# VH-VL binders against Mitochondrial Rho GTPase 3 (MIRO3): the designs that were tried, part 20

Target 1, 175 residues: Mitochondrial Rho GTPase 3 (MIRO3), of Arabidopsis thaliana (Mouse-ear cress) (q9ma88r425to599)
Amino acid sequence: RKVVQCFVFGPKNAGKSALLNQFIGRSYDDDSNNNNGSTDEHYAVNMVKEPGVISDTDKTLVLKEVRIKDDGFMLSKEALAACDVAIFIYDSSDEYSWNRAVDMLAEVATIAKDSGYVFPCLMVAAKTDLDPFPVAIQESTRVTQDIGIDAPIPISSKLGDVSNLFRKILTAAEN
Short names: E, the ipSAE of ESMFold2; O, the ipSAE of OpenDDE; V2, 0.75 times the mean of E and O plus 0.25 times the DockQ between their complexes.

## First folded at step 15 (VH-VL; framework fv_pimurutamab)

Design j6 (from h2 with heavy chain H32Y; at its last look DockQ between E and O 0.85; V2 from the best seeds 0.00; counts 0 for: grease 19.7 > 18.9)
Fold by ESMFold2, look of step 15:
Structure j6 (fold): chain C 175 residues (1-175), chain A 116 residues (1-116), chain B 107 residues (1-107)
Amino acid sequence: as target 1 above (175 residues)
Amino acid sequence: EVQLVESGGGLVQPGGSLRLSCAASGFTFSSYYVHWVRQAPGKGLEWLGVIYRGGSTDYGNEFTSRFTISRDNAKNSLYLQMNSLRAEDTAVYYCAKRYDYGFDYWGQGTMVTVSS
Amino acid sequence: EIVLTQSPATLSLSPGERATLSCRASQSIYRWIHWYQQKPGQAPRLLIKRASQSISGIPARFSGSGSGTDFTLTISSLEPEDFAVYYCQQYYNWPYTFGGGTKVEIK
């Protein structure tokens, strides 16, 4: 695949906008107050080297932030047809954030199954640079194992190391 | 309004078994956690275990072989199967709703007495 | 498992006095600790979360402090309804554990 469409789900304040900003090379703290005027859809586009390939090829990765509007998704079932990979980002120190991300995963997976769409789902644990929290790590590991997806991919809240995440997204899209 | 109601306690002989129930209402049961916690008379609180949203469990070290936690989302109910009961299992058994990895709502408790 | 040691076991004070309750962990638990109040014949009530964060509906006279291994619950001026047992609970690592409690009673 030459262009990979990655849908970014997650509750408010989990780090979705910060991830998109880091993907396009902006400083994490340049947009921390989120003063962009807000639309229902945010996009970030960049080139990423395809993992595991020997050839010198790049892929275009598009991250589309899916916003929550009140008690639902602002995303139609038809829009989900464009999804190559779904990620569900949550604040790893916040139980509400974790619970909401699992709810979103279950909802998206059900919609995808009912609609005949097939795409991988990944959990992303944000803000893992805060104090260690083994309870959260063990719980998320057990839950993702039971659901049949990989353990959450950790990323930092403010000091980003997101290159590994982008490579894992591309790997998931290939399978 | 969040409510948790434990039931199934009573008098049991050592070596016996009991099944406790916790009926939940006022929140989306399938999306949240409820744990079992007990308190022996005149003693402190002791965490028993949790069942995760995906069905896996974690228990306090002393309880992994004798106690089993299960959940029925259709009935909004949590269960604790207790086997090989001992005198030291005499306690009030609470179910408690998880909040910020702690517990914000507790049931009234059900008393289990293990005595010959 | 992580042991929480609460001291003193009993604190005898008069209304209006300041109560200081200690909880010491056997290893660092950072700030992953909650405090509960339990009145006779009742289930515990969550009082302070994450070592020092307030909870809606809990009077401002209750405050928590500390990190790492040493934690303190403070009641700035005791009211008659504050005479109860107080427990700390760590949620850093499984299994969850509680301290043995501090009973705050009328002198």
Scores: ipSAE 0.718, ipTM 0.883, lowest interface PAE 0.7, mean pLDDT 85
Fold by OpenDDE, look of step 15:
Structure j6 (fold): chain C 175 residues (1-175), chain A 116 residues (1-116), chain B 107 residues (1-107)
Amino acid sequence: as target 1 above (175 residues)
Amino acid sequence: EVQLVESGGGLVQPGGSLRLSCAASGFTFSSYYVHWVRQAPGKGLEWLGVIYRGGSTDYGNEFTSRFTISRDNAKNSLYLQMNSLRAEDTAVYYCAKRYDYGFDYWGQGTMVTVSS
Amino acid sequence: EIVLTQSPATLSLSPGERATLSCRASQSIYRWIHWYQQKPGQAPRLLIKRASQSISGIPARFSGSGSGTDFTLTISSLEPEDFAVYYCQQYYNWPYTFGGGTKVEIK
């Protein structure tokens, strides 16, 4: 399979749009991305290249941002069938963001289970350019361990530090 | 209305054990980290520990061996098991709701007195 | 553990006066600190979050400032109900720690 569908979940201001923009090579603009009141679904498509790998083996990664309504996800239950991997992005400096992301993970996992869907889930700790503090990192690590998923992947769209995320997403989808 | 109500405090002899309870209401208890903080008479606040949503815990260094925090989400209850109690454990014990890595709601506390 | 040192231990002032309370951390904690107010016989109340952010329901006369190791809580004009003990609390690292508190008392 050369095309991987990654569903991107996360609360408002978690950096979802920024991640998508960065994935397709658009310039980072935090203000523009955070103030998007659009109800439209956003997606980004790009090839993920691996060093030392022949170009014909490159995989296409589709990042699909899932919007959240007051009554839940805009994504239908059936649409989740297309998900190869789900990432849950959150602002690493914001407890509310973290909690919401964890709640979303739990909800998506439940829906998937009930629907018979199986896909890996990854946590993404965004905005690591902000002042870090160990408690947040330690908590996130412990929580993910308890849930049975990998520790959150730290990224900073502002700093352009997303080099390993896309590869990890593909790797997760392959396992 | 968010409410936290501690109970189980009282007089206990040194070396004894006591189990405190905290009854939560007015919020989705299972969705929050909850903490124990104590305050000796006329003294400052001392953090004892936290319990995660999933039941994991972290403690102050000096409490890890003697104190155990647990929760029952179905009962909206937080517990603090205290063993090998010492005179210096005499304090008001508060349960507190997590907010922005701090505490937005506190119980009124329950007094624990350790004395021979 | 991170030690928070509050000064002064006691601050004696009159209503209407400005109160300045200090909290110093043993190491940099950026802005990962909260302030609490505690009145006699009551549980603490969250006053300021993240060094300087206001809390809904807290009077505007309360403000916080600082980053790194030095933090300040300011009460621009003391009201009678403001005479209490104030605590700073860090959540940079485990274990959580509180300052020793500053008692604001009426002169």
Scores: ipSAE 0.793, ipTM 0.898, lowest interface PAE 0.6, mean pLDDT 92
ESMFold2 (binder alone), look of step 15: mean pLDDT 90; pTM 0.902

## First folded at step 16 (VH-VL; framework fv_pimurutamab)

Design k1 (from e1 with light chain Y32W; at its last look DockQ between E and O 0.59; V2 from the best seeds 0.61)
Fold by ESMFold2, look of step 16:
Structure k1 (fold): chain C 175 residues (1-175), chain A 116 residues (1-116), chain B 107 residues (1-107)
Amino acid sequence: as target 1 above (175 residues)
Amino acid sequence: EVQLVESGGGLVQPGGSLRLSCAASGFTFSSHYVHWVRQAPGKGLEWLGVIYSGGSTDYGNEFTSRFTISRDNAKNSLYLQMNSLRAEDTAVYYCARRYDYGFDYWGQGTMVTVSS
Amino acid sequence: EIVLTQSPATLSLSPGERATLSCRASQSIRYWIHWYQQKPGQAPRLLIKRASQSISGIPARFSGSGSGTDFTLTISSLEPEDFAVYYCQQYYNWPYTFGGGTKVEIK
């Protein structure tokens, strides 16, 4: 009935591919011959339902992984035209991962503003069941408040936590 | 090259005020966190606080109601306003760039002496 | 507030000897700790991150170990430039705190 396009940003090893693999659906790989390439895209497609509820409002969610070359951050304005929700995943135990995710959010927000695109942005704290610590939690809360977005959504390796993220993505796309 | 230069230290009487400055160069100041840390003569290090790029703060000691951290990203500068100074505030004051939740670059410090 | 207790306060050794410096936390901080070196008249220098991770440009004779509440900095063979004060710093919970330092001095 509806298709929601969610762009998945984040630095290397933050958990982008693991999230797509847990979201049962189609995945694409590039060929092994990669000369002068700067961006590869992978995506997963599935229907999202609320368990225990009979619903005629089911939605198709497409998660599209955005990958950037190691030496730069390049994103075209045309790519963002299809975005309904952007999420920014980081490793919650790694400050470099956090800083890169914040920088990516700032760049995407600038491009979206300059292009006239409007879509919600969500911050996702990955690996919270491995290495949580209070300094990182309080810092991310303050920084997201300053930016004007919700505090990061924690996810762990458990399926239930990941399913709730998908529902939050769909809710954000509706607002 | 990364540089942090503190200034504004000096001799002040108890109850007085000072404003310290930290001038940053050689990196994108708005994309980094820079903290204040102090060290009393012959003593260890004490973390004072940080201000984030959007203006929110975290402070270290229970007397930070007397200290206020601010930043000016256009001037690549960090400030520490110190009021109601006490003898216990006598220290070298450093600004330090955040790296992996610690500090990879430090200024040379500015000395604050509080005595009558 | 998490208290870091460093011992010994002073370690008097000769060049070529092994130095072992301890840092103990008042509660578990897992591995969220850094080590710094400070020479007289200088600002601190980051030496070891995350309890045990090496930093580019720091000599291999410096190593760190430990987790939970008990942490160790080891200098395998002291060089003349290693006579300094060493601090541990936790970043597990606010506020950040430093240990009181261990002074490594020439005997």
Scores: ipSAE 0.534, ipTM 0.803, lowest interface PAE 1.5, mean pLDDT 83
Fold by OpenDDE, look of step 16:
Structure k1 (fold): chain C 175 residues (1-175), chain A 116 residues (1-116), chain B 107 residues (1-107)
Amino acid sequence: as target 1 above (175 residues)
Amino acid sequence: EVQLVESGGGLVQPGGSLRLSCAASGFTFSSHYVHWVRQAPGKGLEWLGVIYSGGSTDYGNEFTSRFTISRDNAKNSLYLQMNSLRAEDTAVYYCARRYDYGFDYWGQGTMVTVSS
Amino acid sequence: EIVLTQSPATLSLSPGERATLSCRASQSIRYWIHWYQQKPGQAPRLLIKRASQSISGIPARFSGSGSGTDFTLTISSLEPEDFAVYYCQQYYNWPYTFGGGTKVEIK
């Protein structure tokens, strides 16, 4: 498959919009106007041509941000049918961001299971340029181990350290 | 209403073992981190350990070798297995729910007395 | 482990007076600290979370402040029911740790 659909989950201010913008070559500062709480669809499409991608042909990656309101998270079963890989991004310097991301992971996993959908899930620890929440780092190892997924992938949009994430997303979708 | 109820406390001899239970109700037990905290008579609070939703645990450094925390989500129950008990383990033992990283609900506690 | 030092150990005041309780951490913990109240024969009760955030059902006379290593719990005007032991607790790193407590007693 040449096109991979990646659903991007995460709480407000986790860096979702910044990630999407960076994926298409926009400045990370554009995240300040991410319309938090809106139901509008936000997606980014780009070709991934990095040497680390295990593919004979260039693959197109679509990042689709799932926006949620502060008062709740609801995702339709039908919407998940198109998901090839799900990432859960959180602010690694905010304990509530981490906690909310874990909750989202659990919810999406439950919905997927109930619906018969199977796709890989990745945790993404964003904003690593800020002071980390140490307990979250330790918890992330335990939590991801308990649910059988890889440890969180650290990134910083500010530092431009996101190149490895897109490759990992594609690799996950292929496995 | 959220409720935690500890049980299993009592008198035990030094070197003995004891298993405490905590029965939870009024919330989704399986999705919460739950902790054990103890308090010796007339002393402060001491954190013992935590169990994650998925079953992983972390302990205070002094308790890792002697204490084991477990849970049964089907029974909404938390357990604390204590081995090689010492006189200094005499305390009221509390189970507590973590919400937003704070202990927002506590049990009434169960008293453990280690004495010859 | 992170050590929390509370001071004073005992605070003797009269109803209506302002109480100021201190909690100092052995290292910077940003704002990742809670305050609890414990009355005799009762379990602790969460008073303030994340250094300064209010808890539903807690009277407004309770407030928290501070960041880094120095934190303060303030009771603006003591009520008779406020005479208790108060604990700070950090959740910056494992293991969780509590302060030694401050006893607020009636003068």
Scores: ipSAE 0.698, ipTM 0.866, lowest interface PAE 0.7, mean pLDDT 91
ESMFold2 (binder alone), look of step 16: mean pLDDT 91; pTM 0.904

Design k2 (from e1 with heavy chain H32Y, light chain Y32W; at its last look DockQ between E and O 0.74; V2 from the best seeds 0.68)
Fold by ESMFold2, look of step 16:
Order: sequence, then C-alpha cells, then structure tokens
Structure k2 (fold): chain C 175 residues (1-175), chain A 116 residues (1-116), chain B 107 residues (1-107)
Amino acid sequence: as target 1 above (175 residues)
Amino acid sequence: EVQLVESGGGLVQPGGSLRLSCAASGFTFSSYYVHWVRQAPGKGLEWLGVIYSGGSTDYGNEFTSRFTISRDNAKNSLYLQMNSLRAEDTAVYYCARRYDYGFDYWGQGTMVTVSS
Amino acid sequence: EIVLTQSPATLSLSPGERATLSCRASQSIRYWIHWYQQKPGQAPRLLIKRASQSISGIPARFSGSGSGTDFTLTISSLEPEDFAVYYCQQYYNWPYTFGGGTKVEIK
C-alpha cells in the first residue's frame, strides 16, 4: 500500500487549512505538539480507495500544508524531496491569490528542476461557487496551457466537493 | 512606491514601426499583469492587450496582427512592438498594473504621433 | 465585444450639486464593471470596483450602483476637484472595453 505525499501550496486565505479540515479523517497538526516557534508544518491524513482495487489495499493520502513567508521561501529543498505531487490552491474570486499561486508554482518548479526532483503539479481553484466569470476562466486556461499543466481543478467552498480532487491527486501521483 | 514609466514614443510615418517600453518599480513585477491601454487625443480609453506568464497574449481585435506585447521579468519591463502604423494609432500609450481585473496604477503615458 | 454606452456625454453642473452618470452594457455583465476618474493631463484613477464597492482613499461622496446592463455612478455633492471625465470599464469578457466617457464640467 503506497503513501502519497501531497504538498499543499497557496497564498494566505486561499483555503489551504479549509481543504485539510474537509479532508475527512484525523488531522495531524505538528504545531500543536511541538514548540510553537520552530515549525510551520501542518498535515491531514486519510485513507482513499482507488477505483478498481479489489483488495483492502487503499492508498494513504497525506496533505501537507506549506506555510509561506513574505521572503519568498517555500520549504527546505530537503523537505521537497518527499513530495509526490504538489498542488497550488488559490481563491478563484481573488486575482491577487491567483497571481501568488502562479508565482509559487514557478518558484517550486525552479527549485525542483535545480534539485533534480520530478513530481506533477496541479492548480486548484478554490471557492468556485463565488461567481466565476469568462475573463478569469480564460486567463487561467491560457496560463496553465503555457506552463504545460492541466487547467485548474475547481472546488467549492461548500462541503462535499473535495472527493474528485483527491482522486485526481492520486491519479497524478500514479503517473 | 509603485511606479510605471513608459518610453519610446515619438513621431513616425504611416507604415512605420515603433517599440514602446514600460519600466516598473516598487512592486514584485513578476506577480502582476501589466496591460497596454491607449487614448487618442480628446478621446476615450482603448484596451490594447496583455501578456500572461509563459508568453500567451490577449489583444483587442484591431491589434492582433500589428502589435506584439512582450515582457522581461528580469528587467522589470513590458514592451509594445507596433508595426504598420496608421494615423489612427496616434495616441498616448499607457501601461497599467492589473488590480481586481481592472487597473490601480498607471504610468504617465508616452505620446505616439503617426503622420506624414 | 461588449459595448459600453455612457450618457450623458457632458454634464454641466455647479459645486454642491448631485451628479448621476450612466453606463449601459450591450449585454449582461452582471456586476463586473469598474469606474475611473481622469483629470486633464493625468492618467485615470480607479474610483469604484465591482459596480458598487468602495476603494480606500476615495471620498465617500462617490458611489456606484446597478447590475446586469445598467450602471450608475453618483457623486452626492460635487467638489471643485470632481470636474473631470469619468469612464466605466467592463471586465466580464475579453476583450476589456471602456465606455466613451462622461465629462463633468462646471456650469
């Protein structure tokens, strides 16, 4: 049974913590068990069934929230070695959130390239129930095409939308 | 302090070419789109286009064959290459920083005059 | 493309009067419209975002309203510095378009 490490990037208030909370099951919060000043790592862990798997060999999905400082730091290069898939969440109602997510993807891609790491990257459009419009949709489509990744995966701010995202994360990690 | 400074305007003959520059400072240029917008003397505002991360562009319909937008994030600069210029292209050309899908900071503009 | 029609083209008023500026879209753009002020020799200034939302640093006398195809900018009591040209801009669909402007001038 494989454990999939998914690193969750995105600007402040994009919905990273809400996604981890919606990921049904136990959430593992490193800050609550550690010295409050020494780490910014947060986790959520759950079991996800793969379609077509007959036995009880489910995959374990770990969502690791990556906290980002104003200095442009992500996480250490060494920590990124554990990444099986990276997702970049933005608030689809907030243009600045979109711009920051694109910046983070570019920064992570540069670090991964320089370090020899290879993992898929996915864009996640949060809060899609809040009035998407053609300008925003076309812009995100063009930018993701230019970068060579899939168009953003929409999720709602409301309960129940996240199962398709988890399946897409596992599918991306598989390939 | 956010600043945008256009340059490269001047007098040019019909059919000629001109390259405008927009120098940005006071913000993380790579994190923002900056658009080109023009205004003919005594007339309203006309959106010209934008370049996205990775090089894709959107233009106003009239401009897709004659104008090319490019961007150099290392130099904090946006460019507008204008070809096959016409008298109707006479205008002040602004670069404008995108904010909430509109524009919060504008340069002073650079004047382009197309005449014989 | 979406055409924005502003009316009147010119509005002649005195300080202290109320100004009402209209912007009409050729199709529904719901509320994805911004308003700008432009004084002579200056670049435009963003006044109102998303049809009706205030912007920090803009005087409270400026307000916006409307949805769908019909939008209004209101200046509740004109000050001397408010005599300028006002533009609406839609960002619902590409390409971005601006209205033709309403010039507010002293009577």
Scores: ipSAE 0.493, ipTM 0.791, lowest interface PAE 1.6, mean pLDDT 83
Fold by OpenDDE, look of step 16:
Structure k2 (fold): chain C 175 residues (1-175), chain A 116 residues (1-116), chain B 107 residues (1-107)
Amino acid sequence: as target 1 above (175 residues)
Amino acid sequence: EVQLVESGGGLVQPGGSLRLSCAASGFTFSSYYVHWVRQAPGKGLEWLGVIYSGGSTDYGNEFTSRFTISRDNAKNSLYLQMNSLRAEDTAVYYCARRYDYGFDYWGQGTMVTVSS
Amino acid sequence: EIVLTQSPATLSLSPGERATLSCRASQSIRYWIHWYQQKPGQAPRLLIKRASQSISGIPARFSGSGSGTDFTLTISSLEPEDFAVYYCQQYYNWPYTFGGGTKVEIK
C-alpha cells in the first residue's frame, strides 16, 4: 500500500497543527493560536522519502488531525476504520498534556478494540525545546512500557527536523 | 471539590504490618499520579513513593523492600502496604495528588505508631 | 539522591517584617522545585511552583526565585497566619526529596 493514513490525537496546545504544517513545508506555527477546540478536520498530505531508496517506493502519508475540546471528544467507530496508525502528541513540558494524551490513547484503543480495528499507536513528545527533565522522561518511558507501546518520540517543531517521526509512522504502519 | 482521606493508621508492634488507605473524590482519580509522604513527629517531610495511572510505581530507596503502593481506580482508592514495621516508621502518613508535578492536594493524614 | 538544605532552621520575626528563606540543592535542578507551607496540625500546602510560579489562592506577598542550586522564598510582609514551617521540594530526579524545613516563628 502506497498511502498510509495517520490519525493525530492530542490535547490543546500539544502542537498538532504545527506538526501538520511542518509536514507540508509550512513555517512553524504554534497550534495554540489556531486551535480553540474546533471540531473541524485538518489534513496534511505529503510523500515521505527514504534515504537511498528509489523515488518509486516513496509512500504517501496522510496526517489527519482530530481536533477536540478540552472537556473531551467523540470519535465515531466508522472514522477509525480508515486509521492505519495513530499518534498521540503532547507537550512534553506539561504534565496535564501528557495525562490527557494517555487518556486519549486509552479511549481510542478501547473504541478500536470494541470495533475490531487494529492499528499501531505512537506517543509523540512535542516541544522538547521547553526543558525536559529526568523524572518526566523516565515516567513517560515507564507508562508506555506498561501499556505495551514504544517510548515517546521526541520532537520540536520549533527546532526543525521532524522527518524521523514520519519515517517511524510509516514503519509502524507496515508492522 | 477535590478530597483525599487517609485511613488505617493505628498502633502496631515492631515487625508487624499495616495497610493504609486513601479515598479520593472530586476528580478523575485514574488520570493522576498519587504519592505517599510521611512525617515523623516533630520532623520534616519524607517522600515514600508514587503510583502512576497505569499502575507502575517508584519508591524511595529505603522503602522498596518493605512498602508497596497500589491503587484501585474503580474504587478511587490508593493503598500503602507496610511490612516489617520499625519504630522509625512512626509518623503521620499523607496521600497527595500530583498536578503539574506539584502536590496540589493532600489528605489530613493518618497516624501510625510502631511501639512495643 | 538530591539533598536540599534549608536555612536558617528557624527564623524569628515580627509581623510586618520581610522573611527570606533559602533552599540549596546538592546539584543543579534548574527550576524544578516547589515550596510548601505547613501549619501545626495541618497537611502541607503548595505555595510556589517551579521555583517562582504563583499558585492561585496564595497571597501575593509570597514569591519564589532562584535557579540551578540556590532558591529563595520571600514573604514581603509577614502576616500572623504566615508563621509556619516551610519546605522546599525537588522533582528533578527520583527520589523526590524535601528540605529540612524552615520554621518561621514570632519574635
Scores: ipSAE 0.823, ipTM 0.929, lowest interface PAE 0.5, mean pLDDT 92
ESMFold2 (binder alone), look of step 16: mean pLDDT 91; pTM 0.922

Design k3 (from e2 with heavy chain H32Y; at its last look DockQ between E and O 0.81; V2 from the best seeds 0.77)
Fold by OpenDDE, look of step 16:
Structure k3 (fold): chain C 175 residues (1-175), chain A 116 residues (1-116), chain B 107 residues (1-107)
Amino acid sequence: as target 1 above (175 residues)
Amino acid sequence: EVQLVESGGGLVQPGGSLRLSCAASGFTFSSYYVHWVRQAPGKGLEWLGVIYRGGSTDYGNEFTSRFTISRDNAKNSLYLQMNSLRAEDTAVYYCARRYDYGFDYWGQGTMVTVSS
Amino acid sequence: EIVLTQSPATLSLSPGERATLSCRASQSIRYYIHWYQQKPGQAPRLLIKRASQSISGIPARFSGSGSGTDFTLTISSLEPEDFAVYYCQQYYNWPYTFGGGTKVEIK
């Protein structure tokens, strides 16, 4: 069975830890406790299945959270060698979170390019339960179009359905 | 200290063109959406348009064909190219920084007068 | 476009009095509205963000309330420096739009 490694980037309070917890079937109450700027690695492993289908070809997805401080992060090229797909999660209700996530994307892309690594990048709009508004959505679509990636994938940890995101992550890794 | 300074305003004839500039300092200019807003004498505020960090733009419907917003991040500068100017374009023109979707810093504005 | 209607156009009050300014949107904009203050010869100043959130450096006598289509800016006790024009502005959808403004003048 194929293993896909997904690196999870995002600013503080973007919902990274909540996403990982949901991926492994854990409930998450508040991700505010995970914004201390720690560089400790946090990862989650699970199999991603097709809805209603039992298959022996199911893929294993590893989500590796990259924790960083607000003032920036240092990521070695060696660390990125293992990345099959990168996601950049942000709070969809926070302009700062969005901007920071885009900055992170640019930084990671630069490091990858300089190192000769190629992997797909996805934006993830978290906390959609906080009611993102049309201007924010339209801007995010425009920005992602400009940089040549797909529009952000909306998710809400509180709403409980993130299965589509995991499938999209695997699909991206295959392309 | 965050500062925005508009320039380039003046007197122009109807049908003429004018390019306004906005010089930014005291913050990372390239990290912000910046907007143009104008105010006719004795009137209210009117939004003209926005430029994204990467250079994409959106405009008010009445300005799309005549006005062009651009930026030079290396020079910390915002521009407004105005063509086919009309008397009703007479106004003070402001550049404004957007933070948390609000205009938290404004320039002092530059006056544009369109008259024959 | 979303139309913002401010009322009254002019509000005449004395120092120390309470000022209540209204802004009504042509459609629901939830809480995606800001308030600005503009004094003569000056650029606007952000006063209240997102309908009711305070801005650092703004006196506590300023407050905002409302959601959906009806919004209110309140000045609990007018100071001499508060006599100005106040604008509401929506950022819910493109294009951004401002209200026509309310002038708070001294009686």
Scores: ipSAE 0.867, ipTM 0.946, lowest interface PAE 0.5, mean pLDDT 92
Fold by ESMFold2, look of step 16:
Structure k3 (fold): chain C 175 residues (1-175), chain A 116 residues (1-116), chain B 107 residues (1-107)
Amino acid sequence: as target 1 above (175 residues)
Amino acid sequence: EVQLVESGGGLVQPGGSLRLSCAASGFTFSSYYVHWVRQAPGKGLEWLGVIYRGGSTDYGNEFTSRFTISRDNAKNSLYLQMNSLRAEDTAVYYCARRYDYGFDYWGQGTMVTVSS
Amino acid sequence: EIVLTQSPATLSLSPGERATLSCRASQSIRYYIHWYQQKPGQAPRLLIKRASQSISGIPARFSGSGSGTDFTLTISSLEPEDFAVYYCQQYYNWPYTFGGGTKVEIK
């Protein structure tokens, strides 16, 4: 499939907007200053070349930021039909952020099961440059193993090196 | 009002078994970790273990073979199954709600006495 | 397993005095330590989080400091209700461990 729709979940201030900005080349600091309170959805679109493959396998990756509220998220059940892969980003230094991301994953998984949708889910550990500690790392590893998904993919809020994440998103969407 | 209530303590002989319960109310139990911690009379605090949100467990080093933690979110309850009890297991057993990787709410504890 | 050594085991002080309680970790735990107060017959009470951060509802006379391996809880001027046992707890690595406690008692 030439277009991959990736839904981006996660609590406020976890790094969703920063990830979208990095995908289109904006800096981390703009995410902190540019939250749109009235917008239902944020999109980032780019072409992604798969390493080691012939050029006619290029894919368009669409990152769709899912806007949230304190007790849920603003996404219709029907909108999930378009989801090819869901990612759940959390601040790796913050227990509340971690717990909220796990809650959102459980909620999305329930909606998907009840609706007959199937798509892979990935956990993304943001702000790893704040040096997450072994308790948090081991907890997230065990929880993801129990759920049956890969261990969280680390990304730095200050690094521009998120290509590993985008490649893993594309790989997950194909399987 | 957050509340944790332990129960199931009592007198038991060495080698016996006991099952402790922790009933939670006043918060969304399924969204929190709750741990077991004990305190022998006149002694300090000792962490026993945790059950993760996905069902796996971790224990303090001395407890992994004899104690089992389980959780029933439908009943808002946490359990501690203790087997092959010894005199040194005599303690007050607390359940404690996790907050910022520490404990913000504790039950009043339930006393377990292991004596012949 | 990370061992926390609290010293002294007992502090005998009068009301109005300054109490200084030490907790030393067997390896660096950066700032991943909490402090608790426990009065006889009661469950512990969280006093200080993350080595030095205040908790809402805890009197300002309680403060924490330190990083790495050496941590201090300070009570700037003891009140009668402060005579209790104090524990440090590390959450850097599994398993969680507590210090052995420091009893602050009236002289």
Scores: ipSAE 0.653, ipTM 0.862, lowest interface PAE 0.9, mean pLDDT 84
ESMFold2 (binder alone), look of step 16: mean pLDDT 91; pTM 0.918

